# VHH binders against L-malyl-CoA/beta-methylmalyl-CoA lyase (citE1): the designs that were tried, part 3

Target 1, 346 residues: L-malyl-CoA/beta-methylmalyl-CoA lyase (citE1), of Haloarcula marismortui (q5v463)
Amino acid sequence: MTRLCRTFQTAPAAIPNDNSAKFLVSGLTSKGFQAPDWLVPDIEDGTAPSMKDEAVDNIIEHIPDHADDFAGDILPRVEWAYDDANARERGIEQVTRLAEAVGEELDGFVFPKVGRLDDVRDAAGVIADAERDAGLPEGTLEMAIILETAPGRSDLREICQYATDSRLSGLVFGPVDYTAELGGRTLDGERPRWDGLLEALSNETSAADIVAIGGPFDQLFHERAGVTYYNAEGYADQVAYEATIGIDGSWSLHPKQTEQANRIHMPTVEEMERDLHKIESFNEAKREGTGAVVVDGQMVDEATYKNFANTVKTVRAIDETHPAQTEAYYDDDLLARARDVELIFG

## First folded at step 9 (VHH; from i4 with S53E)

Design j3
Fold by ESMFold2, look of step 11:
Structure j3 (fold): chain B 346 residues (1-346), chain A 125 residues (1-125)
Amino acid sequence: as target 1 above (346 residues)
Amino acid sequence: QVQLVESGGGMVQPGGSLRLSCAASGFTFSSYEMSWVRRAPGKGPEWVSYISESGGSTSYADSVKGRFTISRDNAKNTLYLQMNSLKPEDTALYYCARGFTVYYRGTYRYGMDVWGQGTQVTVSS
């Protein structure tokens, strides 16, 4: 199973506010279903150009105070662009500074606007150099990239193949920059959904056993008569679609979206009851020397057992990282069964 | 589980005062920005006032500036609206609303996601 990332929450690392670290600290102190699997302190598009140095300072200042209590992973998004050497230079400095100052507290970095495979290799080299310069053990820091350029899309397969034996552990879709680079249009505030890209992303990352993450949902609010209302159903629909086509996680711009995406990416109570029942029935048949059983009109053999086991493995992964979430979502009996059931076939 | 319960409404003569309260439960109150929204008879909703998580930043609709004061007590999980110099035009059902702000692509966007049932304020002779 790929590493857990139901939610990829970007948090601007500096904003125009008396407390410029407001959203960074909110993410680091998140609890319950608002706690993302990946927190992404955002130096790049989430931080104004004039505030990039302050963003790095905020990460260095606040990570040590909160990282021990944060259950998920922390991967800052640094500056990068395959076609902009100055952006790459700034990104190198950001990775170097962060690895030196807080590298033991971080899990890796996110690189935006990557190009073809060689550009991805260059980004991985920046992390490797920063590890050595900071005295960190090799492999301490992972990498995720944002697939949002035409060259990156063209090399999607090659990039995923590279991931199988490298620090690259996740690919994230960036629809705003991708649409702009292709010369796409945003009509009536709506950009293309890029279904073909998302399906290819799901396929190629699955082949490489790495995480696929969908793009941000920025149609945040409905407005009428000067009053704005959160567009909860719009985000839920995008997350549900991503889950149905095999995207592992969803981009979140706020703890409210994180809570929705975390819940949607969990097996439902109904799915858990169904799959546990089938696993338990098969295990009993195996103990009695019976091969396969039929439960609710479905034969449970070794192949179908593995599908039901995946549900339990997903819940166990969430439970290990975020027991507060599983304990709130499932009743005690169901969760105990998920924790305890023997998975004869993986 | 998330719950907002308004109180303190009533009937008052023009020029009078009322203090509205909103009791919050089922969420970490101090983590959320809050607003008051009102609906006058036969009208759509109108935003009235906003307050940040700490209470350090507030804003008001032009129609109530100088007359209304929003405040919060995070230790008591309570939002307040002090309404002075009330006018017949202030007659409305007043809602407490939970909201949040997103900073994205260089701009702040605020919106509300949870409301109470409201408390009626009637200003008449």
Scores: ipSAE 0.697, ipTM 0.854, lowest interface PAE 1.1, mean pLDDT 91
Fold by ESMFold2, look of step 12:
Structure j3 (fold): chain B 346 residues (1-346), chain A 125 residues (1-125)
Amino acid sequence: as target 1 above (346 residues)
Amino acid sequence: QVQLVESGGGMVQPGGSLRLSCAASGFTFSSYEMSWVRRAPGKGPEWVSYISESGGSTSYADSVKGRFTISRDNAKNTLYLQMNSLKPEDTALYYCARGFTVYYRGTYRYGMDVWGQGTQVTVSS
């Protein structure tokens, strides 16, 4: 899977500040490794109830100024909840306003607190209606949902099957609301990791060929003697764990987290050199018509070749969207090889 | 390579003044809130002062209010701390620190994510 979603950066669309769009604009103007694959202007939990209208206004005002220079995807998180008709009504209005005003610049929407499959279908219908009313081509606006309710978890398989032929392209885990709804305990200051949910999320999204994104890391700081400092290692540990179990991307609350997650989700220079060498050697042996290929003591067949090819496909996807990142991360020779090598299986 | 380098420390008599500088590199300095933190001998860290991205908002620990002034020059990527009326209890290793600020679930959360190696300030007779 090569859909880019290493990072899902939520950015409050309005905050109590003279510059209420501060974090939104920071996300829209991000550079280098601080540029997320998915920027999520956040009207929902990132914005105070009294500022929801201002959040929508900020998105409408600032998206046109920056979207052409922003390489990633932009998907606002609107209000929604399977069990709250007022939240759904506000979300419908938010989607409608945003699609009309800036729908050509957006890639989709994120819906929080979804319930069972029927609620997910209803959310997709809201996007479809707004798309038509704004005069946008069908399918212009995608949907991601946050899996953070008991009913949503219960229907995870059905929801992912629905995604196979719909606008639903990603599922995101929301541990705070999920733990609260299940009555989970926070012992020693730590929420459950919910490993079973994360494994199921990775499995079911993979079966549907859509992306899975882990939940936010909100243990942001250590405190000693009244001084607070960022918990960089804690976030890195969570992102590394998510990557090892097949979660495609990580939630980021800040450009520093985005940089950490972007780097952790990239193939290393060592992995790239290893896998390029295997591919190049195999391709040369095939051109010469020889039989089974052994490279550095390893036999390379179609199955093992595809593993090496996945590394190159991942780098190509990053390079297509963020060439400045790949050009900074890999030397010119290695990157040129990744761009040029023929992938005969894969 | 994100880096903060403090300078301007030294030995000074009580009642004297010093001006600390912090040279920032490897990041967009004007996009970050900044702080000064100090560590006195045998003590834990103590936050000293804060300044917003533009320099328009500042705050100070009660122990230094009225005597210290934080400022920044975004064109020169430099943070400053003017310290006047210095006292022996101001003796410490002074660090500049880059802010890490989020607005999350209805509140501002603030901490620091990058630190310099510090510059020593000694106030003694």
Scores: ipSAE 0.686, ipTM 0.854, lowest interface PAE 1.1, mean pLDDT 91
Fold by ESMFold2 at other seeds, look of step 9:
Structure j3 (fold): chain B 346 residues (1-346), chain A 125 residues (1-125)
Amino acid sequence: as target 1 above (346 residues)
Amino acid sequence: QVQLVESGGGMVQPGGSLRLSCAASGFTFSSYEMSWVRRAPGKGPEWVSYISESGGSTSYADSVKGRFTISRDNAKNTLYLQMNSLKPEDTALYYCARGFTVYYRGTYRYGMDVWGQGTQVTVSS
């Protein structure tokens, strides 16, 4: 049931440049595997304090020009902090302005630095008020939060329980602010990965059937002899780890990272062939009246079948949103089998 | 398929000139900052020059300032390096490189993510 979000790409909504919307427009016009599942126009840490109003203006100006052609979801990150009333007031104004001006084109909002459950409820209320004031149907705009405070981590289970019947659809890890709030240290220059948090995040979001998204990878470059080049393998390693522990998506700072994360979060051709074979074999054995089913030396029961079915459901979700990606990644026969196979259990 | 193909290298005498070209394909060339990098025999890579997406901003390594000029033609998807007053120390394999740029937490960060195969420049008397 978890919605599709392989990639959470933040794009600064204003930068110090003659073309201040440069990165926002780049995200909105992304193509192929560089198109994120969630584009996050960033008013918060991605935009300088003096440019917050311009960031909002840029979103209002550029979203209508591009939203119809953008296949993914668009969720601006607004200002917010559980312990800063001025930040919350600015965030309220940003949500209100954006919902009124472009709410029909947006899918929701991302709130950073949330505190305990009551603070998350307050943020959800801001969206609800903005929907009402803009004349939008209730529930039009979803919410994601960034888990990056000690109080937020302390209430993780309660926040996920709240998500079960609310607009909260995703939790995103913010390691920089989390480390700072806990007083964590960067001995030898490396920030902790927080594996315990990531495992808990995967667990609690899965229990609530909402999206879990890992934190950004900002170790962007290697340097040798004064030449700086992109650290592609470092990002790939982090994304692969996140995928193995059940984190649904990865934070991207750049279209190249989006492409890497989109691909890594897709089932491989080998996984697809394996899982389709097991589903097809089970379905045929069930039709023939064979009792317990053994496929390739593995007994298949309802639980193991559902794992194979999840692979197919994932590919179908990607295919519905980004058919160009699935058509480029899988050969025609394999993709047709994924589209057509009957899922008896799922 | 992202591809960068350099050309225009060769042998020249000291004081001579060459113009390098880099043909880009498989991506929207005008959306990317570009650089030239060189590698002399037995040495590590050395950054040579940078140009912004529009061509409006350029920069150069101190060793080539005043002698080399980077330019681009976005209509032709081509990057250029005009090299004048060549010296034996300019002998190297010259690479075209695509930029990787982010604005993250208030700071521009720059690097390169795609490289050409290189074109050899030899300056010899």
Scores: ipSAE 0.679, ipTM 0.856, lowest interface PAE 1.1, mean pLDDT 91
Fold by ESMFold2 at other seeds, look of step 12:
Structure j3 (fold): chain B 346 residues (1-346), chain A 125 residues (1-125)
Amino acid sequence: as target 1 above (346 residues)
Amino acid sequence: QVQLVESGGGMVQPGGSLRLSCAASGFTFSSYEMSWVRRAPGKGPEWVSYISESGGSTSYADSVKGRFTISRDNAKNTLYLQMNSLKPEDTALYYCARGFTVYYRGTYRYGMDVWGQGTQVTVSS
């Protein structure tokens, strides 16, 4: 149900710290460009095995205090694995507890390490049972999965087809577990980017009209002369690449990454001005003429127009959720035009 | 709009003292670990000192231990470095830096993501 996801920010729901909910609360109280479109309180890989119950407790305690002020969506990542019944049992309990206690405040759940389509159906069934038991309307809680297993990759098309009429609204790539399962190597200190998977992910999720999210960027730092500093350009390059190939959003491990990805996934001022100009020119010409129009030497028909309209739709989606971001990023005139222009073909 | 502005540098005789300040704005200062880094003439950066969010944990490079003290005032969004018993080899451009910390796959990962413009410290002779 959530189509806007420039950023998928995981935040450990419990960490070994006097304030075990530190990162969870930081995400829930995020401001400005550091506010993710999807906040993912992480019970799974982000939380130590001995702290999983505390992670659930932290979510139950802190979500109600902050959810009304959080503009994005909140989807905890629970435990799951297609090949580990104990992980699935713990995930079922986590979904059940969270739906009962805070289901009205949550937007859905993220399931890691899914297998073939039947495993995805089983995960969706867990949410459905939890909704029923908590007295929530059918479909209240959406589902996203992490595509990070060989069986999951093998069923990618079938899983996306299933999503067209189900609670499954997003697929997220998990390169660490995917590489490990395939027996991939990290001989040069970095994991493969898996460009073929990312292109297939973009294609199949687009066919199903659901969200595709790239994997985390964990080459976090450069080191020079004993000084360790954040690899901002490396993350920016990955996010830009993901945007180029039609991946809808990017995984963030930190508010700074969220800010970078939020900004990069926004249409540039130049893109907005260009596409608004073409839409406005077409609309004026259409009132005076027939369907195909030449604008700045380019033939514009319904199909070409829809490309320009997508830019405006993206800005409108961001503006609806985070008006402070669009107002800071675009000047007042440009934003007003984006808000007001008629989209004849959409 | 994150900004770190250092001040308090200057010229001082060997054995003297200086107190550096770093004014922070554009972010929630109390949520971040902070560091001082210096760059001597003709050399790359050298980490000097670190302080946790609350100020409860600090650490220092061996070359400055016992002579330098890092501190912070979260109510004033300000980081400090008290430098005593200064030596000619302490001559450098001193930067404050904001920490970048994640907990990822069971491990804390640490580095720095924002730097100030620096303040020059010169210890003559």
Scores: ipSAE 0.675, ipTM 0.837, lowest interface PAE 1.0, mean pLDDT 91

## First folded at step 11 (VHH; from j3 with S31Q)

Design k2
Fold by ESMFold2 at other seeds, fold request of step 15:
Structure k2 (fold): chain B 346 residues (1-346), chain A 125 residues (1-125)
Amino acid sequence: as target 1 above (346 residues)
Amino acid sequence: QVQLVESGGGMVQPGGSLRLSCAASGFTFSQYEMSWVRRAPGKGPEWVSYISESGGSTSYADSVKGRFTISRDNAKNTLYLQMNSLKPEDTALYYCARGFTVYYRGTYRYGMDVWGQGTQVTVSS
């Protein structure tokens, strides 16, 4: 995988506060493991209806001050809904304004509440039109969508197939709106995890070689003896589950969640050591012309080699974007091997 | 590595004063709301006071209002609690705590995610 997105951090672009851009600026100035791979300035559900114009103004004002120093990608979430033409009209205006004013600093847009494939194509067209009107090179602005409607789920395969030759680069799960649209219930404070959707999401995005992102974790707190604590273990459990089923990244509502998800989505030292050993052994055997290669008692062919190579490609992508993270996480020798090894099949 | 270290506790007679300090490290202190929490012997924790990132907004539990003052020095990464007119009931282990604040779907949600080991305050005669 060449697209890095361990973390999808939404940051409200305007909030009721003397500094309405507080969370946006916090995201743009994030450091270390709190720096998300995707920062999502949020005009949609993260911003009150009365503050949408201020949210756009804040993005236009603050992005130029910080974008050069922000290592990740910046993709605002605009208004959209397959079943609400007024929401779509507001989203078109938001994309148009943002592309014109700060399109050179943005990497794309996130569209919520998409419907069937035709609705996704319409959203992509909005970006294409805004890109042209702003004088940006074709393909400058990518698209991610939030899979959170029954029609969207019904067309999941078709939407992913469309992505193979379009600007659509990622699908994000939205469990709150999905549960509500299906008439689902939240019992005991626990929304369904929708494991079947997540498995299908992992499968179809993998087939299309685009990123899959899990939904937000909003069971944010425990209460103990009258004091309210962040539910760090609950979020870590969700991120670990997402990683084990092949979801590429996780939704974050806060820098602490971003740090947790960034770390959990990194290959472990043990995984790196194992996979580097397999790659290095295979490469040596090929240089010597020995044909079939057995490593640790198992035959290594092109397909299994590609799995080992994915580990190295993931670390290289993180290293290119956030060298401070890889240098803190891996020892110098292991990181040097990951940087230097030849990937014959990648 | 996020750390909060409280200091300034001690033994004080009723009616006396103490000033607690909390040294913060490992995070950008000025970006976080902060609180003081205390735990009296044999009792659960009790929230004492809150201060916003800039120091412009403060809040206090009824039991300490008018007697305690929370403040912060963002240049020194330090949180303070000035405690005046101390009473025996103020005897407790005092913790500073870092806020965890989210604005999500139109609502502020608040809790705490880090606290220190605490500093003991004993009010007796």
Scores: ipSAE 0.667, ipTM 0.827, lowest interface PAE 1.1, mean pLDDT 91
Fold by ESMFold2, fold request of step 15:
Structure k2 (fold): chain B 346 residues (1-346), chain A 125 residues (1-125)
Amino acid sequence: as target 1 above (346 residues)
Amino acid sequence: QVQLVESGGGMVQPGGSLRLSCAASGFTFSQYEMSWVRRAPGKGPEWVSYISESGGSTSYADSVKGRFTISRDNAKNTLYLQMNSLKPEDTALYYCARGFTVYYRGTYRYGMDVWGQGTQVTVSS
């Protein structure tokens, strides 16, 4: 489901390689913790300008072979830019072709470089038109956008308000293009963190009950003496930071990053045990009719209970989509309790 | 559980040959690029050789080009380094390394994420 998105993995839909669909197929066939919640076949920045048509062809060719076995959502990123009519025209063509050829297998589309609310509405209209032309039920294809322009940031609240009753289900931060548009600089190899944007993104998407996704981590490797090492700790630090400020998921450029982000975004065994204990104790006290409910010396009300329930709901959502992940991460007893416990307050 | 286990090291005279092996387990070997890296006594790591997933593309550090040959057998999950015309400066602990490539904004970026414990190669008279 589109509401679960610990990981937003872009996979170039065509690359200059003897197998141009290499990364697309790798994403579509991912297993275990390398399986993203959202796979994003990438026609836009992930694909060379000369290969955009091949990228669309690769998606059409490969998605039917793998989609039934892929547990997550599949949302291609098409071309778009609020200030470039040719990019928008190519994006319209890409959405139209993909919806017609493989729309039954897709969950939606990702639009980069959106502008103000009217541009977001225009993108949503492109999807609506493509649904009708392909004979798909209204609302079948969802939309996510990349928040990476000054006008987009200016309309963030309005865009999120629009999302509450539309196909827009997620906003994703694009720090590279955002920094460039604002005239920001990469000083000493470090891009601005844009904490104010990330806080606003977390706030406004939470108010709209839609997904917020952090930007890519492209400091991929350390280099020393000609030897290049994967920067696992750097990515883990960014994912942990995003989680602490209420960003729902993380951008991944490779299954290795997906595995790290999937694990970091799962409730820990300790959190699960704690919250299940509180729920189970509360349910027993209510069933016995003891009146006021105190668990471990703390008064438990509906709001407090809902915090405990959120942990269980998160695990249930992961478990429904990726049972192999939850079965590997939690022991059998703990997982069975999470599956079975009654949530009397949602 | 990803593992890389090197073997085939030993002592050899200058001009001699050795064949190193690296047994891989816990991952789909054929989906990963592989490298050999060495660490001479008192030195930092030095990249030696690279091989693509299929084995169709290889490359070598200038110091070993023409003398060393990297290869792989994907059916056996094994990486090899044939080392000929060995010199005293080839004395090092040789590591097998798993890497991966990211294609991002028009650029391939490669790096290594898993290493073995290494096998010692000593070239002396």
Scores: ipSAE 0.651, ipTM 0.835, lowest interface PAE 1.4, mean pLDDT 90
Fold by ESMFold2 at other seeds, look of step 13:
Structure k2 (fold): chain B 346 residues (1-346), chain A 125 residues (1-125)
Amino acid sequence: as target 1 above (346 residues)
Amino acid sequence: QVQLVESGGGMVQPGGSLRLSCAASGFTFSQYEMSWVRRAPGKGPEWVSYISESGGSTSYADSVKGRFTISRDNAKNTLYLQMNSLKPEDTALYYCARGFTVYYRGTYRYGMDVWGQGTQVTVSS
């Protein structure tokens, strides 16, 4: 993958609290494995209707204080809905205000409830207009969308094809609104996984070389012996499943979820040692001029080599953005090998 | 890496006082709500008290209201429980617990995600 997003952490930009920016500031000041690859200040579903203006004000106030120290990307989620012109009008105003005030510190925007391809193009046009009006270079601000409507799902392939030469860099699954729009019912308290959608999402985003991100995990708690505690294993299971089917990142509602997802989306020490060994052995065999390249009794071709290389490229991307994480996770020798090995086929 | 270590437990006579401490490390203490939970002999866990990140909001179980006071010192990464007018039924292992709080789709959701090893409080003549 070209763009790193193990974690998509939404943080309400205003909440009913003496410090309405509490979660926004927590995200902006995150450290170590709690630092998300994408922080998403949330004006949309994370902020009450009466507090939307305060949410925008909070982003404008706090981003400049923290953006230089935040290693990941910052992409606010604005209001939008393919079937609600008033929501789109409010989203246009939010993008315009934020690009003007803090556009140099932002990396892009997230648009919820998109419709068919033309609606996605319209959203991209809003960003383009805001860049021009703010005096920002073309392409400064990227776009991600939330796939959570029937029309959006219907145009998934066309939307991903559009992404190949546009500012659209990521698609995020929204299961709650998707289920509701299809008229689905939540029997026994659990929503479907929508495995068919997730597999299509992984496929079409991979074809376009953009990121796919899974939906939130909201079965947050167990209760045992009268005490309520966080369902860490449930979230880990969802993240592992997403990784298994080729989803690039996971939605996080809390710094602990961000830490879990960041770690699960890293190559393990065992995967790193295995794949580095294969690459190093291949490189040595090529330098010695052997006619066939066999490593550990197996012929290695370009496609197989690229799988090993993807492991190293992933670690390098994490290391460039978050060196404290890679330095804590891998021993010094293993990390040095990952940094230095030549990738003959990339 | 995240660690909560309770201290200050011991034996005390009925009517006495005791102050528990909880040293926090491995996380930004001031960003987290905190709680005390206790487990009496032969009983399940019982929530005792809660405190917000700043210390501006507190709450207590009915069984301890007016006798226990929760507080925190964010500069020292320490949570406290002042226990006065102790009764034999306060005998328990007392745990410090870190809150896990989200604001999600318009509502606050709360639970606990990290626990200490506990400190024993025994109230006996």
Scores: ipSAE 0.676, ipTM 0.834, lowest interface PAE 1.0, mean pLDDT 91
Fold by ESMFold2, look of step 13:
Structure k2 (fold): chain B 346 residues (1-346), chain A 125 residues (1-125)
Amino acid sequence: as target 1 above (346 residues)
Amino acid sequence: QVQLVESGGGMVQPGGSLRLSCAASGFTFSQYEMSWVRRAPGKGPEWVSYISESGGSTSYADSVKGRFTISRDNAKNTLYLQMNSLKPEDTALYYCARGFTVYYRGTYRYGMDVWGQGTQVTVSS
C-alpha cells in the first residue's frame, strides 16, 4: 500500500459560532478510532463565503498547536473550480498563505472541482510555486483532487497516469457536484450512487498506485415524530460497499463517521488469521524449495501471496501510525504475528 | 465506551417536580450538544429540550416551555432536566441523548447518535 487513507474527514475551518474553529480543533485533537488518517480542514464548501479569510486564519492559528500530536496527515481543501477564474485566484492565495505560514506542518492540499488534465497540472503548479516561495523541499506537499466534474471524469485515465510521476496522491469522488453538473435527478431525495464511476475510479487509481476515496454520505439522519437521529447503518453500508469494490477510503463529515470507516476499512480478525496462515505456510514451502503450496485446498503462488501480503502491509501501516487502534482491534498474539512475519514477495 | 446513564425518575403527583440527571462517560462531554427525549409507553419519541456545549444556548418543545429547565455541569460530565408543574401527559421514559452536529454546505445539521437506557417519570393522581 503506497499511502494510508481509510478516512478523509473534512472539518469546516470556520463556522458561525462563538468558537469558529470548533470543528477544526475537534479534528486536530481526535483520539482513538475517531482519529482520521487524513484530516481535511475545509475552506471550500465547509466554510461560508463570508468566512473564507477567517478559515485560513484559523488553520494558521491552530495547526501549530496540535500538529505534533496528530498522527494522521493534514491536507486543507482550498477553493478551486476549472470554470471559475475567481475561485482559482482565491485558491492560489489560500495555498500560498498556508504553505508560507504552516507548510512545514501540512502534508498537502485538496483541490475541488478540477477539470481536464491541464487544470490538474495547473493546480499542481500552484503547490510547486508555494513550496518554492516558502522554502520547502520540492515534493513536500502532496495533492489530492475531487473528481466531480464532467471534464474531470472524461480525463480520469489521463489524470491517473499523470499521478504516477507527480505530487498527485489521491482522487476523491464528489457526488453532489457531479450529479448537478450532469443534470442528474435526485428523486425522493436520493442521488445516484454512480457505480460506474466508482468502479472506474478504483481501477484507474489502482493502476497508478494512488488512493481512491468515496464521496460523502449526507443522508445523515432518520426522522420520526420530529426527532432526528444519526443514520449509522446507512453510512456503514456505503463504506462497506466502497471497500468491496476496492475504494481505499471513505469521506467522513464527523468523528463518529471516522470511527465507523476506520473500523470497516481494517482487515478483520478472520482475514488476518487466514492470510497470515497462508503467508507462513508459503514461507515454509519456499525455504524447502517448492515455491508453491496448497493450503486448505487453495494453491498459493507468488501472485496469490502478494494479495495476502497486502493485508499484512495494511495492518502494519495502521499500526505504525495508530498503534492504539491495532492493539485494541487485534489480540496480542495475532498482532505480533502480523508485525513479525517475513514478506518475501511484495 | 460511550455511556449515558439517566437517574432521578419516579412517581410524582400532578403539579409536582422532579430533577433528572444524566452521567456521561467515554467521551469529551464539553464538546457535545445534548438533548432530552421522551417516549410515552407505546408511542414514538418526542424531543424535549436541547443545550449547547457551553450551556449558553437552550431550547424547548412548546409542550414543556416555562416548566422544564435544561442545564449542564461540564466539570462533572452531567446533564440535568429540572421538571416543574408536572402533568399526566409528561409521563414517559426520559432519555439523555448526545448530539451529532455538522456544518455542511452552509447549514448546521443536528441529530442524536447516543442514548442512555432512560429513566421513568410517572405523573399520576
Scores: ipSAE 0.700, ipTM 0.862, lowest interface PAE 1.0, mean pLDDT 91

